# VHH binders against Probable tRNA-dihydrouridine synthase (dus), part 35

Target 1, 316 residues: Probable tRNA-dihydrouridine synthase (dus), of Aquifex aeolicus (o67533)
Amino acid sequence: MNFKKGEVILAPMASYTHSAFRRLCRRLGADRTYTELISAVGVLRNGIPMKLAYFTEEERPIHIQVFGSNPEEIAQASVVIAKELKPDFIDINFGCSVPKVLRNKAAGYMLQCPPLMGEVVKETVEALKPYGIPVSAKIRLGFEKDEVERIVEELQKAGVSLIAIHARTAKQGFSGKALWHRIKEAKKVASVPIIGSGDVKSWRDIERMFEETECDGVMVGRAALSNPWIFKEFKEKRDIEVGLKERMDFILEELSMMTEYMSREKACAEIKSQIVQILKGVPNSRELKTYIVHAENCKELVKRIEEAKERELLYA
Key: E = the ipSAE of ESMFold2; O = the ipSAE of OpenDDE; V2 = 0.75 times the mean of E and O plus 0.25 times the DockQ between their complexes.

## First folded at step 17 (VHH; framework vhh_8fcz_2)

Design p2 (from n4 with D52N; at its last look DockQ between E and O 0.71; V2 from the best seeds 0.00; counts 0 for: pae E 3.1 > 2)
Fold by ESMFold2, look of step 17:
Structure p2 (fold): chain B 316 residues (1-316), chain A 121 residues (1-121)
Amino acid sequence: as target 1 above (316 residues)
Amino acid sequence: QVQLVESGGGLVQPGGSLRLSCAASGFTFSDTWMNWVRQPPGKGLEWVSSINPSGGSTKYADSVEGRFTIIRDNDKKMVYLQMTSLKTEDTAVYYCARDSPGFTQPFFDYEGQGTQVTVSS
């Protein structure tokens, strides 16, 4: 419900920030988490996708993130979610720049029309009033042209409670460099908390973003996939060396938790991308990575992970 | 290569009926969810109805539930929308769409020109 100035947040990342990963990052010091993005029309057609929407109390404050192209559909899907799951926030994704989302005229496409973004937020805020659940937004600087001050003003007028800003345009995708000074300019016109995002790669970058932008919180994306300990590093203001055993323990715990909301087979298939990410920090791990992810089934995958962990213990 | 051709629209009075058709080609029709989406004058696209690959499960937006019926014929690669009890608010260009391949949640691509439905006295 509440936002505390100085929070460090785990960014929503499709395919990665399911319940298990969010819980583990919370335990490592993340102050707030977001679900992966959920299609509004998908909720209306198929009901709430529990694999994506599942969360535990440990993950609060939790934002359930919704995207779509139609204000009424987004608002109605948000009501369905709010009634059933009672998250702390419904978050609207205005920042997705994936080509298929843009072709469907959703999410990042709306950055071309700030009044439409305002309409989405206003309708959702109004629909959620009976449930007492606030609306947050995740945005970029604009579509092609940077219009972030205008966008912030439209969203505030519409009743948004919290804005996360990735400091790139939708057209940039991930190219170029995140323009942190634009977050600072957005903060100057904001009357709601601003979370800064983009190119945060280390705990020192978290400090630098707070200092340079004066934002109210910092959101960590990709860096958290290879280094979930970044949150603890920031809280303790030091580098934390994490070896192979501890990284494999993280994966085994994540895999175990994933079976609470998906089949073991699906969990074993999906965890392989996280294994690739988390092994980036292990020297001389190229052949080990290949060995582990080429497992033919879930039993073999777990066995190979355990072998890697036991090897570390033998060499001490 | 994907082609979706909508037809069957027209001018109809409130309370009237129409059947829309969509001819599909260029993809494996029988393993694909199919959808109707509409664009009212001056507004964005809104979802109307969906049907699963076998035809055994149909879904409807609240605004059309009980009045519209989606049907598919996998042999002919056709999707239909039977509309009854039409209201002026049903006035829109109607598009046939498949679920976007490679996206794990419902998300629609449309390729056709659409078919205009106008409900007025």
Scores: ipSAE 0.451, ipTM 0.815, lowest interface PAE 3.1, mean pLDDT 90
Fold by OpenDDE, look of step 17:
Structure p2 (fold): chain B 316 residues (1-316), chain A 121 residues (1-121)
Amino acid sequence: as target 1 above (316 residues)
Amino acid sequence: QVQLVESGGGLVQPGGSLRLSCAASGFTFSDTWMNWVRQPPGKGLEWVSSINPSGGSTKYADSVEGRFTIIRDNDKKMVYLQMTSLKTEDTAVYYCARDSPGFTQPFFDYEGQGTQVTVSS
């Protein structure tokens, strides 16, 4: 599906933006989703990791996000994915700054060499032509030095169809303030749509980013974890108060959906991180959080979540 | 401390053969996937081959399939890469790498200096 100006997108986030969460966010008004980072080498060596790549039609338009260090590998992996899963986009991650990824000369590490980024995109675009799947890229401003204009130009030359920009350098990680004005500057040199991201904390920030940067789309990351209703808030242009019960219901639904692509035990283990996030929006929920996440098994976890629903008056 | 020490690299003509060796220590070798990766000049890290802990399963990049053979000796904590029919495109620094523990995707831990393989006429 073609990108439409004004979209609000759920940002890819490792360990969080799996199918269940993506679907729920779509239901709440996210216009587009991205998978978690998928290793190109992993795909080639082990096959498509379906835990990460699994998606439903409800999640469309969906970008399957691939990362790597070698243009040929990324292209090959992308073909495998395209052929089997037929996503709307293959997204190349050039932004992840996690040390383990960087040590493998992948993702954000590649920001040091825009020409290589271009090669990756070029090879991938070419490889995906038979499938009619466009290529997008998620980038940062640069590795250490801000070179966002150069990067954007390089990717465009290579045939990228869409660029998401996290307005930080890789070295910054998530520290400091995102430089929104750099998105604006990138937009000036861009012939493809630009998605802005970084420090979007509220629906108002979404509006502000559109206004200040003139970006074509806005990605919401961490804010969506604690408040997935941010998408609805944006659409309705109002604050939405979400109580504990509704948040727990969200978690239970997510957990249920997760069992479609992983074991219940794994789902229960992984959902705990989401519980921590979603409870950030609940005042005085520290004790509750601790209580829930220390459940010893799935049965206990669900029980504790259900109990939490009954305690809404205590935390609302 | 995890150590991976590569050896066996050198200069060879196209069509030639080399055998790389990797000595591993400082981790449970017999439980770990081992890999060879390479970095060609001016390019990023490229996966070459993998072998599972038992040695019963091997994986190869398309670029080296049929030409390279990965072998491991768990008793000696060694990994080998037999390279045949070498091409100029195989020129790179080769690294022995283990799969990073605790990850579901194959991140490579390589600690050595690598060994230079140069294929040139």
Scores: ipSAE 0.893, ipTM 0.958, lowest interface PAE 0.5, mean pLDDT 96
ESMFold2 (binder alone), look of step 17: mean pLDDT 81; pTM 0.824

Design p3 (from n4 with Y110W; at its last look DockQ between E and O 0.85; V2 from the best seeds 0.00; counts 0 for: pae E 4.1 > 2)
Fold by ESMFold2, look of step 17:
Structure p3 (fold): chain B 316 residues (1-316), chain A 121 residues (1-121)
Amino acid sequence: as target 1 above (316 residues)
Amino acid sequence: QVQLVESGGGLVQPGGSLRLSCAASGFTFSDTWMNWVRQPPGKGLEWVSSIDPSGGSTKYADSVEGRFTIIRDNDKKMVYLQMTSLKTEDTAVYYCARDSPGFTQPFFDWEGQGTQVTVSS
């Protein structure tokens, strides 16, 4: 399996890490990417949701991430995806703690039962053997109680090839602090690569995570939404100041790529959340954000983005 | 307030039949995909069947295809699951669920207590 120690990875993030965003992050230095999480039952009912599962060769190594509440459904959906798309990994989400996911007894809910997590991985690994596609897992420390060593042991026994650990419990959501020392303890019992995740906010945090935890890779989540250049900053070991023009160029490129797998109107509706995120790095951008996001159609949206770019050039 | 009330479960011998009902209220039923999901003892929730808003498209899990039939009545805001040739593996609490408006892909949203189906000799 192709995992190189020292990788810096773009975390899967629902609504954000579609093909266009993943490609742009790869171009900026991300070593590995994950799709947004895909409902196993959704695959079985409606077929592969190509908006979520679409990827290009430049996004490899790519993990297609699935979630569900039932081992057999997850394995079956994984086979459907593997046969059609041949990703580098099928990834199983055991970390999502969004309340609705937990009420459906999926993803983070399963952290309450490590043997069930093992069943999910074992069944999926066995089902995927004919296709030569390994299984990875994205987990948290536990549901309410930290059980990360036990969980790593169960997943390894079941045949997982790679584990990403967000160093919080499911109950924490994003509250409190990520407990990086727990990643180090998980690494001590691991016989597979461990990717560390949680509270990585800068390229210096990436260095610190490697140093403190001895993990094999570092996963960047929300910080990449406002600063996709974090990957390049790490590779070059320097801060990179990115102005309004370059941020808007990023958005225009992302929008263009999105039309490869969705309608232009849908792409324009969906890109608004990324515009909000990327403008967080621009001082005094509240009025600009409101102006751009309230565009009534795609033509007006693009026009307002171009207007923002031209104003920065006048003051460069 | 969304409400989904399941009924019609019970104890049945292998090979038997049972019909589950679901009364829905509090949302635009005729615009919504409806689903049956189940939770076997000690296992996670698993999808059983789905029916589109018009009732013209139905889908079934492999394990129940040919034995179960999902039906809806938009006038009465009801969903049914007709089960035949029941097996011990069908033992579960059965829930009626709608597609959740909070996700961009199919994702269940159920709020009822479910109805117990037990298949035992």
Scores: ipSAE 0.391, ipTM 0.758, lowest interface PAE 4.1, mean pLDDT 90
Fold by OpenDDE, look of step 17:
Structure p3 (fold): chain B 316 residues (1-316), chain A 121 residues (1-121)
Amino acid sequence: as target 1 above (316 residues)
Amino acid sequence: QVQLVESGGGLVQPGGSLRLSCAASGFTFSDTWMNWVRQPPGKGLEWVSSIDPSGGSTKYADSVEGRFTIIRDNDKKMVYLQMTSLKTEDTAVYYCARDSPGFTQPFFDWEGQGTQVTVSS
């Protein structure tokens, strides 16, 4: 599906934005979703990791996000994915700044060489032509030095259809302040839609980003973990108070959905991180968080979550 | 301390053969996927081949399939890459890498300086 100006997008986040969470966010008003990062080499060596790549029609438009260090590998992996899963976009990650990823000279590391980024996109675009699947890119301002205009231009020349910009350098990671004005500058040189990202913490920030940067879309990351209702808040232009019960219901539903593409045990293990995030929106929930996440098994976990629902008044 | 020491590189003519060796230490070798990756001049890191812990399963990049053979000796903690029908495009620094522990996707850990393979007429 083609990108529409004004979209609010759920950002890809490793370990969080799996199918269940994406679907729930779509239900709450996210306009577009991205998968977690999928290794190109992994796809080529082991096949498509369906835990990461699994999606439903409800999640569309969906970008399957691929990362790597080699243009040919990324293109090949993208073809495999395109052929089998037929996403709306293949997204190339040039933004991840996790040390291990960087050490593999992948993702954010590639920001050091815009020409190589261009080559990746070019080869991927060419490879995906038979499938009619466009290529998007998620970038940062640069690796260490801000070169966002150069990067944008390079990617456009290569045939990218959409660019998401996290307004930080790779070196910054998630530290410091995102430089929204740089998104604005990038937009000036862009002929493709630009999605802004970074330090979007509220629905008001979404509005502000649109206004200040004139970006075409806004990507919401960490804020969506603690408050997935941010999408609804934006659509309705109001604060939505979400109580403990509703948050726990969200978690239970997510957990249930997760079993579609992973074992229950794995789901229970992974959902704990989400529980931690979603409880950030609940005052005085520290003890509750600890109590829930220390469950020894799935049965206990669910029990404790259910109990938490009944304790809403204690945390309201 | 994890150590991976590559050797066996050199200058060969197109069509020639080389055998690379990797000596591994400092981790549970027999439980770890081993890999060869390479970095051609001016290009990014490229996956070449992988071998599972038992040695029973091997994987190859399309570019080297049928020409390269990865072998491991768990007793000696060695990994080898037999390269045949070498092409100029195979010119690169070759690294022996283990799958990074704790990751579900194949991130590579290498510690060595690699070994230079140059294929030229």
Scores: ipSAE 0.871, ipTM 0.950, lowest interface PAE 0.5, mean pLDDT 95
ESMFold2 (binder alone), look of step 17: mean pLDDT 82; pTM 0.826

Design p4 (from g1 with F103Y; at its last look DockQ between E and O 0.83; V2 from the best seeds 0.81)
Fold by ESMFold2, look of step 17:
Structure p4 (fold): chain B 316 residues (1-316), chain A 121 residues (1-121)
Amino acid sequence: as target 1 above (316 residues)
Amino acid sequence: QVQLVESGGGLVQPGGSLRLSCAASGFTFSDTWMNWVRQPPGKGLEWVSGIDPSGGSTKYAKSVEGRFTIIRDNDKKMVYLQMTSLKTEDTAVYYCARDSPGYTQPFFDYEGQGTQVTVSS
C-alpha cells in the first residue's frame, strides 16, 4: 500500500508491537504499523522468527523491520521474508543504539557511515525487485553528529521509498529533546515521504509536529503503550477518557489474540509489561499493577484482570 | 572473564586449505551457540558459520557453504573452522564468537584479536 500524506503511524517498539498490539492500534486509528526488529543473521541461521514476523491482513500496510551489520546479509534475509510473508515494505532499522546492537556494529552503528547505509538500501532494493516490495528506512539524525540531510540524500539515491526520522542522535538515546526543526530540514532535501518521530506524547503533539516540520506522517512511540487511544483522539480532535474497565478489556482482547502466535503461558508472561504500561493512565494504580502482574499463572492473571474491571464498576 | 582465543590463520594459495582454532573459557561452553565471523579488507563484519551447543546443527553463510566446516569439541572447549577450496574473497580477519546470553535472536560476543587469513597467489 502506497503512503498517504497525513498518516499517523505506530512506531516499532521491541517487546511491545507484536501482532495483537498492532491490530488493536489499527482498530483505534493507526494508519500503518511496523513489526519489532528482526535480526538478519537470525533469519539466515535460524529461519524467520514467526513470533516476531507474524501478522494478519488487518495490520496492512505492514513493514517488517530488519536489522544487521552487513548489506548482503540484510538483503538475503529480506528476500527470505518477502518470499514467505509478502509484507507491504521491508524496513531497515538504522536507529537502534542499545549497547549490544552497537557492539555488533548493527543498526544505529551504521549512522557513522552514510555510504554504508546507502549500500544496504541499494542492495536490498535490487534484491527485492522480483517481489515488488519497496524498502523503507527508520533512522536517527546521526550517530554522534547530526548528518540527517546527508543521510537522507544517500538513502533516496539508493532507492529508499520512505524514511522515518527520530529526531535525536544515536548517542542521545532518549536523553535531551527531540529536535523537530531537524526533521523540517531533512524534509527540504527529501524526494520521498518523511515520517517524523520523537517526543510525540499526545494527539496535540501530532498536530504540532505536522505543523512545525511539514512532515508527511507522524510516528507515535512510547505514548501509544500507555494510551493506544491517541490515534482515535487525533482522528476526532479531542481528549478521550478511558477508564479502568476499558483498559482491562483492551488487555484481555490483546491476550486472546496473542495465543494465535505464541503459547498461552508465554502470552500471559509477556502481557504483564503491557499491563504496566496501560495502567499508567489510571490514577493511583501502583498497588493494582503489582497485584495483577504477580499472578502465579494465566488463570489467576485473567481472574485479577476481571476483578479490576469490577472494581471500576463499583465506583461508577 | 570470558576469553576467546583464535589461531591458525596464515597465507595460502587459492584452492588451498586452512584450519582455524578457537579456545574458549569463562562461560558454560556446552550451553552456547558458537560462530565464526569475518571482516574482509575495507568491509564490515560478515557472519560465516554457526554451530549449536550439541554440535548437531551447523549453519553456513551461502558464500562458504560446501567449502567450510564448523566443528566443536565440548570436552576441550574448542571450536574449529575447516576451510577448503579457499578463494581470494575469503581473505579476512576471522573472529570466534559466542551467542550472547539472554537474547532470543543472535548477538555475538567476540573478544579475541582474531586471526588473519590471506588468500593470494
Scores: ipSAE 0.724, ipTM 0.903, lowest interface PAE 1.2, mean pLDDT 92
Fold by OpenDDE, look of step 17:
Structure p4 (fold): chain B 316 residues (1-316), chain A 121 residues (1-121)
Amino acid sequence: as target 1 above (316 residues)
Amino acid sequence: QVQLVESGGGLVQPGGSLRLSCAASGFTFSDTWMNWVRQPPGKGLEWVSGIDPSGGSTKYAKSVEGRFTIIRDNDKKMVYLQMTSLKTEDTAVYYCARDSPGYTQPFFDYEGQGTQVTVSS
């Protein structure tokens, strides 16, 4: 599906933006979703990791996000994915700054060499032509030095169809303040739609980003973890108070959905991180958080979550 | 301390053969998926081949499939890469790399200096 100006997108986040969460966010008003980072080499060596790549029609338009360091590998992996899963986009990650990824000369590391980024995109675009799947890219401002205009231009030359910009350098990681004005500058040189991201914490920030940067879309990351209703808030242009019960219901639903593509035990293990995030929006929930996440098994976890629902008055 | 020491690189003519060796230490070798990766000049890291802990399963990049053979000796904690029909495009620094433990996707730990393979007429 083609990108529409004004979209609010759920950002890809490792360990969080799996199918269940993406679907729930779509239900709450996210206009587009991205998968977690999928290793190109992993795809080629082991096959498509369906835990990461699994998606439903509800999640569309969906970008399957691939990362790597070698243009040919990324292109080949993308073809495998395209052929089997037929996403709306293949997204190349050039932004992840996690050390393990950087050590493999992948993702954000590639920001050091825009020409190589271009090669990746070019080869991927070419490889995906038979499938009619466009290529997007998620970038940062640069590795250490801000070169966002150069990067954008290089990617455009290579045939990218959409660019998401996290307004930080890779070296910054998530520290410091995102430089929104750099998104604006990037937009000036862009012929493709630009998605802005970084330090979007509220629906008001979404509006502000649109206004200040003139970006075509806004990607919401961490804020969506603690408040997935941010998408609804934006659509309705109002604050939405979400109580503990509703948050726990969200978690339970997510957990249930997760079992579609992983074991219950794994789901229970992984959902704990989401519980931590979603409880950030609940005052005085520290003890509750600890109580829930220390469940010893799935049964206990669910029980504790259910119990938490009954305690809404204590945390409201 | 994890150590991976590569050897066997050199200068060869196109069509030639080389055998790379990797000596591993400092981790449970027999439980670890081992790989060869390479970095051509001016290019990013490229996965070349992988072998499962038992040695029963091997995987190859399309670019080297049919020409390269990965072998491991768990008793000696060695990994080998037999390269045949070498091409100029195979010119790179080759690294022995283990799969990083604790990850579901193959992140590569390579600690050695690598060994230079140059294919030139």
Scores: ipSAE 0.882, ipTM 0.953, lowest interface PAE 0.5, mean pLDDT 95
ESMFold2 (binder alone), look of step 17: mean pLDDT 82; pTM 0.833

Design p5 (from g1 with T104P; at its last look DockQ between E and O 0.84; V2 from the best seeds 0.77)
Fold by OpenDDE, look of step 17:
Structure p5 (fold): chain B 316 residues (1-316), chain A 121 residues (1-121)
Amino acid sequence: as target 1 above (316 residues)
Amino acid sequence: QVQLVESGGGLVQPGGSLRLSCAASGFTFSDTWMNWVRQPPGKGLEWVSGIDPSGGSTKYAKSVEGRFTIIRDNDKKMVYLQMTSLKTEDTAVYYCARDSPGFPQPFFDYEGQGTQVTVSS
């Protein structure tokens, strides 16, 4: 599906933006979703990791996000994915700054060489032509040095259809302040739609980013973890108070959905991270968080979550 | 301490053969997926081949499939890469790399200095 100006997108986040969460966010008003980072080499060596790549029609338009260090590998992996899963986009990650990824000369590491980024995109675009799947890219401002205009231009020349910009350098990681004005500058040189990202904490920030940067879309990352209703808030232009019960219901639903593509035990293990995030929006929930996440098994976890629902008045 | 020491590189003509060796230590070798990766000049890291812990399953990049053979000796904690029909495009620094433990996707730990393979007329 073609990108529409004004979209609010759920940002890809490792360990969080799996199918269940993406679907729930779509239900709450996210206009587009991205998968977690999928290793190109992993795809080629082991096959498509369906835990990461699994998606439903409800999640469309969906970008399957691939990362790597070699243009040919990325292109080949993308073809495998395209052929099998037929996403709306293949997204190339050039932004992840996790050390393990950087050590493999992948993702954000590639920001050091815009020409190589271009090669990746070019080869991927070419490889995906038979499938009619466009290529998007998620970038940062640069590795260490801000070169966002150069990067954008390089990617455009290579045939990218959409660019998401996290307004930080790779070296910066998530520290400091995102430089929104750089998104604006990137937009000036862009012929493709630009999605802004970074330090979007509220629906008001979404509006502000649109206004200040003139970006075509806004990605919401960490804020969506603690408040997935941010998408609804934006659509309705109002704050939405979400109580503990509703948050726990969200978690239970997510957990149930997760079992579609992973074992219950794994789901229970992974959902704990989300529980931690979603409880950030609940005052005085530290003890509750600890209590829930220390469940020894799935049965206990669910029980504790259910119990938490009954404690609404204590945390409201 | 994890150590991976590569050897066997050199200068060869196109069509030639080389055998790379990797000596591994400092981790449970027999339980670890081992790989060869390479970095050509001016290019990014490229996965070349992988072999599962048992040695029963091998995987190759398309670019080297049919030409390269990965072998491991768990008793000796060695990994080998037999390269045949070498091409100029195979010119790179080759690294022995283990799969990073605890990650669901194959991130590579390569600690060695690598071994230079140059294919030139």
Scores: ipSAE 0.860, ipTM 0.944, lowest interface PAE 0.6, mean pLDDT 95
Fold by ESMFold2, look of step 17:
Structure p5 (fold): chain B 316 residues (1-316), chain A 121 residues (1-121)
Amino acid sequence: as target 1 above (316 residues)
Amino acid sequence: QVQLVESGGGLVQPGGSLRLSCAASGFTFSDTWMNWVRQPPGKGLEWVSGIDPSGGSTKYAKSVEGRFTIIRDNDKKMVYLQMTSLKTEDTAVYYCARDSPGFPQPFFDYEGQGTQVTVSS
């Protein structure tokens, strides 16, 4: 009911999709955003990690994403979050397959047992009924073997309201190719909206995924880090050339927003990874990247970013 | 180098008590959250309790609150779980786990084989 067919969504990406980045992508046309994944046990033991969970009204519709290995823990953490923050959705991450997460038998590990995934969703849906907050899920095709139709059936029977599918198995991680035809097959058995994800690298790929899979929305991951304008490109159906000055202005605005929920020191340290990503869209930027990210402190970092902006102006 | 050795499990009747121990070595014990996590038969891992580096903050899963007490001794590099009023649903393998260093959220490092607690009869 909250979801609109045709949406283009910013994928949750650990270390990158904090509040500032989500807001900027919303302004550029992203229709929906997700927080980075939040540990259920972390919420229960330590309270809500506000750096990860912080959002502004501009970021709605917002999914706060939770992961864990235990249905009761995930449901309890979801209630804590829902009561305090009132997101539009609680999203359950069943897709993350990085080694530390898998060793904790969480997220993508659970793809090995679709009935357990259903149990997680069912308990969370029931626990959230008093708050009127629906549950969404982000999944992969399966753990090692593709079981996506079975997984979709288990989740919708359990009461999930929205499913995002990264068209790879957990074992693949990011290797190989995303199998978009499997999203189409999942859509055939789905009674809830399906968001397609995996190997979307351009606004033209967004069009291709809608056409090839008939999915209800398309989720953009890493391509948005180097080109946040991809959302505007899709809305306007054209390439948008973005020079160094505008990319650095994006970074400066992002940095400023980050201080609302983290210290300036931490913001300057963390923004370096985004600087690396956004400069991938700038030809011959290797030396510039090295110069900027090797700044010794926040004041020097900002100075070097400002210098980069001025150099573009001098050579325009 | 990191080592966690659980002990103290056994067979007890409902309503009984048991004290689990965890001997730690190979890391800066006094800087680390320590946890107990259990795996009931046929079920996944379930976080039971955690204790902060100083021992000043203790946290418990709802299912064990009021019945279990987590304790640490930084001089001996030990963590304990004092269990009372045991129920059949407390039957599980119990693992001692440290928080993984360098992560903003708890990820648990399990280094030991765990200790079996069986509550029956």
Scores: ipSAE 0.646, ipTM 0.873, lowest interface PAE 1.6, mean pLDDT 92
ESMFold2 (binder alone), look of step 17: mean pLDDT 82; pTM 0.831

